# Ledger of designs, part 16: VH-VL binders against PAX-interacting protein 1 (PAXIP1)

Target 1, 90 residues: PAX-interacting protein 1 (PAXIP1), of Bos taurus (Bovine) (a0jna8r94to183)
Amino acid sequence: ESCQIFFGITACLSQVSPEDRSALWAMLTFHGGGCQLNLNRKCTHLVVPEPKGEKYECALRRASIKIVTPDWVLDCISEKTRKDEALYHP
Key: E = the ipSAE of ESMFold2; O = the ipSAE of OpenDDE; V2 = 0.75 times the mean of E and O plus 0.25 times the DockQ between their complexes.

## First folded at step 17 (VH-VL; framework fv_emicizumab_arm2)

Design x1 (from w4 with heavy chain T28R R61A R62D; at its last look DockQ between E and O 0.55; V2 from the best seeds 0.00; counts 0 for: pae E 3.6 > 2)
Fold by OpenDDE, look of step 17:
Structure x1 (fold): chain C 90 residues (1-90), chain A 123 residues (1-123), chain B 107 residues (1-107)
Amino acid sequence: as target 1 above (90 residues)
Amino acid sequence: QVQLVESGGGLVQPGGSLRLSCAASGFRFSRYAIQWVRQAPGKGLEWVSSISGSGGSTYYADEVKGRFTISRDNSKNTLYLQMNSLRAEDTAVYYCAKEGYDFPDWPDAFDIWGQGTLVTVSS
Amino acid sequence: DIQMTQSPSSLSASVGDRVTITCKASQDIYEYLAWYQQKPGQAPELLIYDASNLETGVPDRFSGSRYGTDFTLTISSLQPEDIATYYCQQYDNLPLTFGGGTKVEIK
């Protein structure tokens, strides 16, 4: 059984290609997280490859939302531990 | 530069009607929720109504429900407030105010305000 | 509805003084609290959003903080141009509600 690395996390994906979005969605969900396309107060994380886009600008204003690159998701899974989001800010 | 300009205020009798306008410029109007906030003379601020960027969602304070109607014409970058069955307690400066960001069902702080337009309801 | 209890209703301080205004929310509103400044005869202007974020263009003598449901606006060194009425506002939930305001004057 997969470890619940992303338990309690609801991630919004932004500026990600359809292919990468599907992959990230699957990885987050498989490891106990939630995903959604729209950014709202339910989101704990914004996953974005580059510091651009309306969602990114919005998330910057929200202290409750952590902004990370897709690498954060990958590294968390690879190392089977939740990495410090601050190290993955785009 | 981002700007909001209210108009349409004036003197009306109780039971009368008035339509306020708010002309927006300097930003993508349809991408932002806009609010009406009023301030009675010498009093504090009171939220009146909100409308989503698309206009698909509208919200009202209990005090104005059934009497006021908020709407917008995104092709004209204009917000409206139709006020019917006006009461003396509706007397106030009415401001339109832009939210910082527009996300569905997510209210935000008001980062831009108009200069306001005075509505006086009196016999 | 969420009530915002703002205090004091008015204060008078000297130029250079540290000024503190408080708002208490009737329930947890998280960080969804803004502070506005309204100078005499003018429209309100946003100072602080999300409890502690300084709006662009606002002097850094203004700051906001949160402790649970208690929110504080601080002016580290009051200036003559800071004469105004200040309002807090919650935007956690509808209806949006404001504090009663604090009128700040200079001695």
Scores: ipSAE 0.171, ipTM 0.799, lowest interface PAE 2.3, mean pLDDT 93
Fold by ESMFold2, look of step 17:
Structure x1 (fold): chain C 90 residues (1-90), chain A 123 residues (1-123), chain B 107 residues (1-107)
Amino acid sequence: as target 1 above (90 residues)
Amino acid sequence: QVQLVESGGGLVQPGGSLRLSCAASGFRFSRYAIQWVRQAPGKGLEWVSSISGSGGSTYYADEVKGRFTISRDNSKNTLYLQMNSLRAEDTAVYYCAKEGYDFPDWPDAFDIWGQGTLVTVSS
Amino acid sequence: DIQMTQSPSSLSASVGDRVTITCKASQDIYEYLAWYQQKPGQAPELLIYDASNLETGVPDRFSGSRYGTDFTLTISSLQPEDIATYYCQQYDNLPLTFGGGTKVEIK
């Protein structure tokens, strides 16, 4: 757990329940990542369960943003390594 | 489906005025910044003016500041360019163009362009 | 103002040729560079946005790349319908500025 799995990552969480948002936020920050409420140029990732919504459509147009489902966060932690984001596109 | 259509071009004497319109359809007009871009005959593209989705912010190229006014009526899905004190160098095809997707602090390219309307300023 | 230096100003190539067009920004514009195609008598059309992203409906023989402030549009196999003038455009900062254009013709 002392590995910085999410070092250099700034995630925006979207379309998740308040409980799941809190859990994902804690998981990301505990493992060296950042989280924020707004999607902007500082973000590296959008975590979103479904391929829809304004944030999703914005992120889809931006090469600098990787789009993943919440399972990406869980699997990275479980496997103790940063998984390929392409495998987790919603 | 997503479409921009310019109108209002024509022949005008130097010092005259002309108002261009750009009718939008197929998208939520008020969400997007819209631009005017012009192209003199045989020349390249030149940015003229921009207006934010709400209409609260307007921007102009130095060459047109004080003479041109961009505006929009979001209830009519229409963009305007009021062109005053026209000069021969303002002769160009004028295009309106829509930013693709806008988000705070994220500029975007122009994904939809109108067909253009010709403005000729000549004695 | 950000100057966009586009080269060449014109080129002539055969059908099937690989064509490259370059655009250099006078300062860092990050990925905020678009490529437009303008066929004779027509409005410009977006090909590439954010330096390397292919716009919907654009043939995949078109690609864009970025190295620092140097940007390249590549047509992997030139087709007759690709006769046009191509423009780069930065959208990082106002005033928005275009390259001078590259006129592509079939030899």
Scores: ipSAE 0.113, ipTM 0.742, lowest interface PAE 3.6, mean pLDDT 90
ESMFold2 (binder alone), look of step 17: mean pLDDT 92; pTM 0.946

Design x2 (from w4 with heavy chain F103W; at its last look DockQ between E and O 0.52; V2 from the best seeds 0.00; counts 0 for: pae E 2.6 > 2)
Fold by OpenDDE, look of step 18:
Structure x2 (fold): chain C 90 residues (1-90), chain A 123 residues (1-123), chain B 107 residues (1-107)
Amino acid sequence: as target 1 above (90 residues)
Amino acid sequence: QVQLVESGGGLVQPGGSLRLSCAASGFTFSRYAIQWVRQAPGKGLEWVSSISGSGGSTYYRREVKGRFTISRDNSKNTLYLQMNSLRAEDTAVYYCAKEGYDWPDWPDAFDIWGQGTLVTVSS
Amino acid sequence: DIQMTQSPSSLSASVGDRVTITCKASQDIYEYLAWYQQKPGQAPELLIYDASNLETGVPDRFSGSRYGTDFTLTISSLQPEDIATYYCQQYDNLPLTFGGGTKVEIK
């Protein structure tokens, strides 16, 4: 019965602390999304707090991957709606 | 400077075997998937085979499956193509080409090419 | 297999002319399309990746665009050093496939 805000989303997390990673993973999956450690074609989103790291550089090369900060996940949940990813680019 | 250098080409009879090598330098070899691409005389480019950075995954075009084997020695920064049961239609310049980015199980464009080595299969 | 239909097979143009080469994919390959330049007697060189991204070191007279499954390589002002055969290539799915090539000559 949870809001499936992240339905169809498969997120890769990068440059986040282990604690934040666990929290984001739980939030994404609880709200209908997927999460994985590796960045590949299955990923729709890269969640990264700062514009750095190998995964970030990789994701920049693919228009199919949206790059967002962790705040995107939090705001989507708090407002119970999927926010525009473009507003959350690191 | 990033570069690839092919070697091992030559003249071989149909049914014969040949092993090509591609020596890499200027980049972290094991991070990148590398391809073999061939070009018959006066013809276009044709993908032959790919191998992942670690060497754990290999891919082949249908026509060379069972005859060609792609491999790599990351300790030597060298890519190989073992070609067995060669046919006339395998005649081509063989290029090795590096993928532009280290994509996990994900192909990318080829940003660096070797100069090629000619393989001629003829009786 | 994904077929890449490239056109024209050859063209001749004058220095300074705008040149356009097209590749059509047999199915949706998203942006996973590269353009290569192969000068006579040389190995191919990457010009454009991901349909519209200019490779480092490539002159900005080269550009790539995408409309659905139609891809275009444009040379805004053809130069003598641009004499070459150009190839498109998809890397969306295996087997990787190339277009048939476009031979560009100067009048």
Scores: ipSAE 0.307, ipTM 0.831, lowest interface PAE 2.4, mean pLDDT 94
Fold by ESMFold2, look of step 17:
Structure x2 (fold): chain C 90 residues (1-90), chain A 123 residues (1-123), chain B 107 residues (1-107)
Amino acid sequence: as target 1 above (90 residues)
Amino acid sequence: QVQLVESGGGLVQPGGSLRLSCAASGFTFSRYAIQWVRQAPGKGLEWVSSISGSGGSTYYRREVKGRFTISRDNSKNTLYLQMNSLRAEDTAVYYCAKEGYDWPDWPDAFDIWGQGTLVTVSS
Amino acid sequence: DIQMTQSPSSLSASVGDRVTITCKASQDIYEYLAWYQQKPGQAPELLIYDASNLETGVPDRFSGSRYGTDFTLTISSLQPEDIATYYCQQYDNLPLTFGGGTKVEIK
């Protein structure tokens, strides 16, 4: 079975290079998460490197969306546990 | 500053017609869905009708469907409610209200309200 | 239609009291619940959106919470200017529906 670190998570990836996007997508989905490029009400997380842009501003208004940098994904996997998203706000 | 101002209320006989206007200023009107909400004297709030930012989608409470028509003119920053076949139970203060942020397929609360216009339907 | 059952219909409390108003949805509406304050003779004003987010400029004595389909508005220390009728409203699905209102008075 796959690792379940990201079970129940639907992440929107924004403002990352195509190479980083592919890697983050694979990391999220391999560990039980969902991933998409569009931000909508199905998302639980927005992954952005910088605190700017329309998606970022939309997500700030919505309590249902946790905003994290890509490092959150990497550190969750490295430490084999879901890290507190608040520590990774851009 | 962001404002919504209703007008066109008044006294009308049962079976009559009235057109309400809601003038918007201080924001990009065409970006936002707008609602009509009414409140009978001494009573609670009741949703009446909604229109999308483009005007392409309209929605009505069952009791007014077929009698009321919501529309907007984005070139004039104005929302309208055409009310036909008015009944005594349509007597209320009518508010227009703006959704807070327009993001596709993501409804929002009403962050700005007008001060309302009174419609009285009486013989 | 989603029924919003709001209670109590009215209450009277002293300045400084903690006030709790509840609203129950007849089905899951997720977080799509707003609280509005309507002072006498005025239009409604938004207090809380998405169940628990405080609107800009609203005093922090107001808070909202959700447990399943049960939603709560709390005023931690009632002030004289909080005399108003409070309404919950769901915006998950059409028709949009409001609770019946809670009239709050100072005793």
Scores: ipSAE 0.335, ipTM 0.807, lowest interface PAE 2.2, mean pLDDT 92
ESMFold2 (binder alone), look of step 17: mean pLDDT 92; pTM 0.948
OpenDDE, look of step 17: ipSAE 0.283; ipTM 0.823
ESMFold2, look of step 18: ipSAE 0.274; ipTM 0.782
ESMFold2 (binder alone), look of step 18: mean pLDDT 92; pTM 0.949

Design x3 (from w4 with heavy chain F103Y D105E; at its last look DockQ between E and O 0.78; V2 from the best seeds 0.00; counts 0 for: pae E 4.7 > 2)
Fold by ESMFold2, look of step 17:
Structure x3 (fold): chain C 90 residues (1-90), chain A 123 residues (1-123), chain B 107 residues (1-107)
Amino acid sequence: as target 1 above (90 residues)
Amino acid sequence: QVQLVESGGGLVQPGGSLRLSCAASGFTFSRYAIQWVRQAPGKGLEWVSSISGSGGSTYYRREVKGRFTISRDNSKNTLYLQMNSLRAEDTAVYYCAKEGYDYPEWPDAFDIWGQGTLVTVSS
Amino acid sequence: DIQMTQSPSSLSASVGDRVTITCKASQDIYEYLAWYQQKPGQAPELLIYDASNLETGVPDRFSGSRYGTDFTLTISSLQPEDIATYYCQQYDNLPLTFGGGTKVEIK
């Protein structure tokens, strides 16, 4: 009954302020997703505002990880549907 | 210009010792895990030992554990393999190889290999 | 230890042929499999990582695929410079292990 926009998603949040991290974490988990601070093989997504940093570089090499800006999370919720990650690459 | 160059191979009697070196250039050495892989003449590839980018973690195949010691000096961009108590079955070309990206919890394939150095253990 | 069973051990094919080499892992290794090419007298070179990703500079006639624990390297149109021995290697868990190799020759 709840909107499960992020079902099956495990997102790693990187380079966001503690306030933004808390908000993004809540948004993802409330809508069926998982979150973590470490990037590892359990992750499906890296949420990062800018195309730099160790986690970003690692994720670029891994086809299993989709890289998105925080706007992807916001827009998915606003439109009540999972948006194409390719449109949100940093 | 990313390069790995092995040295220190040679002919050694059984029970002897040898130290291999692998000189790295063209990349930030301390960011990458490095491996030793060997290949006996006419045979396939065999992993020997690994060391993390920082040098904090080392790993060995069972047959060399206790006899071989992997180490690195990140200030000299050099990897080492100290080989003690050598046996005939250790005869091989020894390659060093770097992982494509040393991210903890996410191992990677070996994107750069050296040319190899031959170790012959013969009585 | 994770056993990598590579087949065939050798093959001979004509220039332009599609060539397929297979590795089977003894347990799930997810996508953590690499393919290496070793030309005679040379060091191995990375072709494919994470089962299907083409390494930079590798010709696009090479491709990799995964179905469960079965991994395939495909050369879509064999060229004379592809004469080599090919190895798969898993990097999911220690000890890191290689397949036995596949020697590819031109008829």
Scores: ipSAE 0.097, ipTM 0.749, lowest interface PAE 4.7, mean pLDDT 90
Fold by OpenDDE, look of step 17:
Formats: C-alpha cells, sequence, structure tokens
Structure x3 (fold): chain C 90 residues (1-90), chain A 123 residues (1-123), chain B 107 residues (1-107)
C-alpha cells in the first residue's frame, strides 16, 4: 500500500557512500522506482550529492536525465509527493 | 585545442583499396567513440562506421559491411578506415567525428569534425 | 532504419528574418536529435544536441525544439554568416541517419 511516488523513475546513484546508497536504493524501489549503478539511457535521474564525477558530466549533456541531490528522494517521501527536481540540483 | 585531422584520401580504381587515418589531439582519445561520415560530391551527409572508445565495439552501414574496417590505435591517438573492394559510389569526402560523450550503446552527437579527406573511385 | 525527412530542401530569406527548418523522424527517437551547420567548403559543425541543447559557442539565435517526432531548428534572426546547409541527425539507433539537408541562402 506504499505510495508509488517514484513510478516511472530509474535513478542512477553516484558519489554516495555504500550505506547511503543502500538506503536510497531501498527507498526508491519501495516507492515504485528503479535503481542502477551505471548511467545509461534507461536512467531518468542521477542522484548525486555534489556536482562532480564522470556520471555528473555525462548527465549534464542529457536532457532526459534530471540531476538531483539525495535530499530530493527524502523530501519526496516525507511529503508524499514528487518534488520539482530543479530545486534539488546539486 | 581539440582537433581531428584526416589523411589518406586519393584516387583509386574500382576494386582497389585505400586506408584513411584520423589523427586526434586535444582530448583523451580513448574516452570517446569516433565516427566516419562521408559526403558524396554535392550530396548530403552519410554515416559510415563507428568505433567505441576502447575499440571493442564496431558498427557499419550495410553498404560497406565486409569491405570497410574501422579500427583505432589509442596509443597513437589515431583512427583508421581500411577500405577494400572500393566502388564508384564510395566516392566522397570522408570525415572523422568524435561523439560528445561516450557511453556503451549510447551514441551522442558529433561535437568535433575533421576537415575531411577526398576519396575518388574512378576507372 | 530510421528515416529523417527534412524540409525544406532549400530556402532564401533576408537578413533578420526568422528561419525554420523541420525534420520528421519515421519513429520515436526521443530527444536524440542533433542539428549541424555546414558552410560552403567546410566540415559540419554541431549546433544543437538532444533536440534543444545549444552547443557551446553557438549563437543563441539558434534554437531547437521537439514535438513528438517533429523537430525544428530555428534561427531567430538570420545573419549573413548563417549561409550554409543544415542537417538533422538521429542518434537513437543504428544505423545513424541524417536528414537530406536544407540549403539556406540570403536574398
Amino acid sequence: as target 1 above (90 residues)
Amino acid sequence: QVQLVESGGGLVQPGGSLRLSCAASGFTFSRYAIQWVRQAPGKGLEWVSSISGSGGSTYYRREVKGRFTISRDNSKNTLYLQMNSLRAEDTAVYYCAKEGYDYPEWPDAFDIWGQGTLVTVSS
Amino acid sequence: DIQMTQSPSSLSASVGDRVTITCKASQDIYEYLAWYQQKPGQAPELLIYDASNLETGVPDRFSGSRYGTDFTLTISSLQPEDIATYYCQQYDNLPLTFGGGTKVEIK
């Protein structure tokens, strides 16, 4: 009966600690989203705490990929609504 | 400065062979897929072949498959196109062009092009 | 293969005019569409990537847009240095394919 906040979303997690990565992965998948380590065309979101790294540079050139901080995931869940990704750009 | 420079073009008879080179500079060559694109005189652009950054994946348009071989030497920052069994319809300026960013099976736009080298196949 | 139908094949406009070039993809290619400018006697240069992203160094009078499988390159105010042939190109799937080109001239 969980809210499918992240339905249709496939997130790539980058530059996050193993513990944070596991937590974000669980939260995203529990709420209807997908997760993966590699950044590719299947991804809709890049979750990254800081604006750095190869994946970040790639995502900047991809209009289809929204770049957000982990706070986006947390706030979406806490408020039971999908927040505007633009407000969470690292 | 990022740059690609083609060479090796020339006049060749039908059935002949030619090897084109593309020398790259100003960027990490092995990180980018590189393309060959050709343009027949007075005509449009036509994709010919692609090779991944590592060289592990190669792709060809149907008309050149089995006759053309794309390869690269990352230690020399050089791209090659071996063209065998050349035909009149292969006559064109051949450009090498790098993709903006390389990810496997994720082609990108071509952000840098060479000046081109002319290949003329005629008896 | 994905066909890119580009129109018009040629156009002539005055300096300062708004110019529009269109490409239609034969199938959904998402945003994976680029626009190139090729000036006479030169190699092509990238203008727009991913349908609407302006390449670094390209004047902002150039813009790209997408509506489904219809793509548009717009020059808001045509300049003399914009005399060239423009091409669209899809990179959604192999083989990579280009539009037929649009030759832009100044009246």
Scores: ipSAE 0.306, ipTM 0.829, lowest interface PAE 1.7, mean pLDDT 94
ESMFold2 (binder alone), look of step 17: mean pLDDT 92; pTM 0.949

Design x4 (from w4 with light chain L94Y; at its last look DockQ between E and O 0.61; V2 from the best seeds 0.00; counts 0 for: pae E 3.7 > 2)
Fold by ESMFold2, look of step 17:
Structure x4 (fold): chain C 90 residues (1-90), chain A 123 residues (1-123), chain B 107 residues (1-107)
Amino acid sequence: as target 1 above (90 residues)
Amino acid sequence: QVQLVESGGGLVQPGGSLRLSCAASGFTFSRYAIQWVRQAPGKGLEWVSSISGSGGSTYYRREVKGRFTISRDNSKNTLYLQMNSLRAEDTAVYYCAKEGYDFPDWPDAFDIWGQGTLVTVSS
Amino acid sequence: DIQMTQSPSSLSASVGDRVTITCKASQDIYEYLAWYQQKPGQAPELLIYDASNLETGVPDRFSGSRYGTDFTLTISSLQPEDIATYYCQQYDNYPLTFGGGTKVEIK
């Protein structure tokens, strides 16, 4: 199903404006994903616009966490498929 | 330079007490969980206790619970281990070691270790 | 408690040999396993974290891998300075636990 693009994904949103956070949260959850503000073991992705900060540095060390810019979320929805996270590294 | 330096080891009688210190420098101490790890002479490594960066969470090996207390003073960049009711089996070199990053309930590998301080428990 | 069964307990190999050390976890620990090297008379040093990531400054002859609960440290070409005891350590859940160690010597 197209609404399940993010099935199995738990994204931590970091360093985004309140407006962008609300939009990204809605996009991820409507398409089957989970969201949270805390980076922890349950996360599969860190969504962050810039390559800086404690969450970013932690995610670099953890192979289980994919690091992407917000554009990854937008493009996955636009193209109706999960895009390669490596293309969206901040 | 990034370093951890243990102190406070020595010879103590069974049932006695000893307080270990670990002085940290060269990094933002309060951002990292820190551990005590011990190694009995000729034996392997054994985790003893952990404390979160803030000091809000502590964890202990079953054999030391109730006898040892881990604490930290982030204003002094110092980790402590208060050891009470010491036994011969507590004889070991005690290392402090830092995790790579502190997140609640998400331990990390130990990237920086001190050189250890010897604790000997015998009469 | 998660038991880490490390093998062999010791080994002896020639310079240039490929050396393999294994650890088996008693339950799933995902990738949360580190390998440490302890040279004689020294404190341990981190080699590998999250099962397969090489710590900065560690020679690339060291590598780590995971298959299920079985973890492997490989030294592709043993060097004289690699004489040490190697420990695996899980950090998936408290209490944190180490394997029993593998003493590596040159024959």
Scores: ipSAE 0.158, ipTM 0.753, lowest interface PAE 3.7, mean pLDDT 91
Fold by OpenDDE, look of step 17:
Structure x4 (fold): chain C 90 residues (1-90), chain A 123 residues (1-123), chain B 107 residues (1-107)
Amino acid sequence: as target 1 above (90 residues)
Amino acid sequence: QVQLVESGGGLVQPGGSLRLSCAASGFTFSRYAIQWVRQAPGKGLEWVSSISGSGGSTYYRREVKGRFTISRDNSKNTLYLQMNSLRAEDTAVYYCAKEGYDFPDWPDAFDIWGQGTLVTVSS
Amino acid sequence: DIQMTQSPSSLSASVGDRVTITCKASQDIYEYLAWYQQKPGQAPELLIYDASNLETGVPDRFSGSRYGTDFTLTISSLQPEDIATYYCQQYDNYPLTFGGGTKVEIK
C-alpha cells in the first residue's frame, strides 16, 4: 500500500501545464491528499512553479495556506516523508 | 473611483416594510460579495447580511432571518435589502460594503463602504 | 458564533503617544481579522486586513499584529486626525462579527 504522505493536505494547483497538473494531481491523491483547481478555505497548500498569478497573490495573504513548488510534492514522495514547505517556497 | 451609495432609508412604523438599495460603481460588481452592516444610534457595527457575487449564496444574522431578504441585480450594479416586519431594534444606519477579494464563499475584509442610509422604526 | 472581545472601550491619549487596542477571538480565526476606523459622522474605513496587512492609503503609523487569538492594533504616534472609534472584525466564519469598538480621544 502507498504511504499516506499527504493525508490532510488539500492542494490547489496553479500555473502548471496540463500534463504536469495531471501528474501532480495523481501523485497527491494516490498518497492520501486532495487536489483542486480553485483556491478556497479548504486548501492547505498552493502548488505553483513560479511566484506569480492571482492565486499566488491571494495565498500570500493567507497564513493557513502553504505555498510550495511542484518539487515539494516530488521530494516528499521520493523520500517518503513530508518535507518542510518553507524550503520549497517559489 | 470605486463607490457605493445607499438609498431608501426613512421612517417606518413597527411591522412595516422598507426596501434599501445600494448602487455600485467603479468595479466589476458581479465579482464581489456585498454585505449590509448596520449601526444603531450611538452603538457599534453589526453585520446583517451577505450575498455572493453571483447571488447564489446568501447569509443572514439570526435576528433578521425570515424578515430580511438580500438580493442583487448585477445588470444594474445594485444591491437590495428588503426589510419586512420591522422592529424598533432594527433602527440604525445601514451601510453596504464590498469585500476586498472576490473568492466565492470565502469572506474578506470590507474595503469599500457606502455613506449609509438611516432607517428609523418608531410608532 | 465567534465572539470578538475588544478592549479598551475607550481611551484618551496625547498627540505622539503610542496607542494599543486589543481584540480577542473566542476561537481560532486564523488571520481573518480586520480593523476599521470610523470618524465621527462618517462611514467606517478599512485600516488593516488579514491581521497585519496595511490597506492602501493608510498611514504606516498604523499596524496590526496577531498572537494566536489575540489581535492588536497599534498607532505608533497618535495624530489629531486619528480621533475615531476603531473596530475589529472577524471574517473566518458566518455570522461575521465585530468587536465592541474603542473610542480614541486626544487629551
Scores: ipSAE 0.251, ipTM 0.817, lowest interface PAE 3.0, mean pLDDT 94
ESMFold2 (binder alone), look of step 17: mean pLDDT 93; pTM 0.954

Design x5 (from w4 with heavy chain T28R G100D; at its last look DockQ between E and O 0.32; V2 from the best seeds 0.00; counts 0 for: pae E 5.6 > 2)
Fold by OpenDDE, look of step 17:
Structure x5 (fold): chain C 90 residues (1-90), chain A 123 residues (1-123), chain B 107 residues (1-107)
Amino acid sequence: as target 1 above (90 residues)
Amino acid sequence: QVQLVESGGGLVQPGGSLRLSCAASGFRFSRYAIQWVRQAPGKGLEWVSSISGSGGSTYYRREVKGRFTISRDNSKNTLYLQMNSLRAEDTAVYYCAKEDYDFPDWPDAFDIWGQGTLVTVSS
Amino acid sequence: DIQMTQSPSSLSASVGDRVTITCKASQDIYEYLAWYQQKPGQAPELLIYDASNLETGVPDRFSGSRYGTDFTLTISSLQPEDIATYYCQQYDNLPLTFGGGTKVEIK
């Protein structure tokens, strides 16, 4: 049984390659999170490798959305704990 | 200049129908969500309905669901509100208002308002 | 629904006075709070967005602040042209909701 590290999290993926997007999607969902391509009010996190793009600009204006790099997802899984998102801002 | 102009208000009997229009100019209409806000005589502001820039998403306050339909024609830069089964409590000045920023499917502050059009529902 | 409790419902002050209007949200709405000014017989106009950002063209005697779920609109020096009803509005979640309004008059 997988650890539900991302329970309650809905992540929007942006500016990632199709391969990386698929991998991140699988990792997030496998560990109890949700994923979507569109950025909306359901999103709790924006996963973006660089501080650019329309979604990034939008998320900056939404305090309810945490902006993190893909490394946040990977480190949370590897350490089996939810890391501080502030440390992973692109 | 950015402008919104409402029209179509008037006097109708309970159970009647009315269609409001809001003509937009001075901005990229299709990029912005637009909403209807109403104000009963001597009362406060009340959100009624919103529609996304593309028109793909619509939202309504509970009391008007099933009776009101918001729509838009981006080729004409016009917003509509079809109001059916009108009730006395629907009496109000109806404003159309533009969102401040073009966030996708996200409400925002209303930076531009029309002058409003009066809808009176009375027997 | 998110309730916006606005106070006071009305106030009267002298020209030059400091005026404060408050709104309390029933839940955390972050900074998604706007203030509008509606002069008699006119449509509302945006004053403040995102709790503390002054809309373009609005005099700097207007300001907004946030402390948790408490929001305040301040007029540092009330002017005759400020006679109006002021409304707060949350846009964090649907349905969008307004405060009850504050009618500001000059003594």
Scores: ipSAE 0.195, ipTM 0.799, lowest interface PAE 2.8, mean pLDDT 94
Fold by ESMFold2, look of step 17:
Structure x5 (fold): chain C 90 residues (1-90), chain A 123 residues (1-123), chain B 107 residues (1-107)
Amino acid sequence: as target 1 above (90 residues)
Amino acid sequence: QVQLVESGGGLVQPGGSLRLSCAASGFRFSRYAIQWVRQAPGKGLEWVSSISGSGGSTYYRREVKGRFTISRDNSKNTLYLQMNSLRAEDTAVYYCAKEDYDFPDWPDAFDIWGQGTLVTVSS
Amino acid sequence: DIQMTQSPSSLSASVGDRVTITCKASQDIYEYLAWYQQKPGQAPELLIYDASNLETGVPDRFSGSRYGTDFTLTISSLQPEDIATYYCQQYDNLPLTFGGGTKVEIK
């Protein structure tokens, strides 16, 4: 649903500008999700614009973490549904 | 090239001390937890001690706690193991090994190992 | 402490054979199990992490699986360069513990 689209997710935001981070943080939390800057066992998603960096490489090793670009967040909100994360891999 | 190189092994008498070093290169040393693992001659692998990337958290197997001290100097990319009150059962090849990312509550496997340094404790 | 019971302690097989090594944890460790290969005179090398994920550069004849607290390393077609001792290791809880090892030889 539009208000709880991100229920049950905890996203780690990486490699985004301070402005984009604030916007993504607000979008995720307003729609029921959690956010944090550190990647740990609580995370379900890594939001990263490019397929590089230590957090990206770590997330590749862990099947419990889905890796998406920021467009995933935007499109989920726009379409009022949780989109398939595999289509948004950087 | 990611590399870990141990040094400081040798022959000591029971009750003696040694300090092992592990020199790191080719990666951001301070970002990773590092551990010591030992292997007695002809025997299996045994975890000894771990230290977080910052050095703020240290952990020891029960049999060495109070005798061994793990530390790191991130300005020199070097890990240390100070070994005091050595016993015959401490005889082993000692490896340093790198954990992939410093996750305090999300453990990881040891992806890079050094070639080891032999410590022999005998009279 | 979590005990890792590894079987068998040794085995001999022919080139091309399917080889299976097992490791049982004394309590739930979820997927936090690694497999290492140690060739004679060398340091251990990571093969499998998180029970079933193949480390980069490791041949795809190696695979890992988990059923509850039972973990399996499989070599689908044994090669001469696979002569080594294999260890499982849990990293769910301290102290970190290893299985006793499995020495694999060519007969």
Scores: ipSAE 0.017, ipTM 0.675, lowest interface PAE 5.6, mean pLDDT 90
ESMFold2 (binder alone), look of step 17: mean pLDDT 92; pTM 0.946

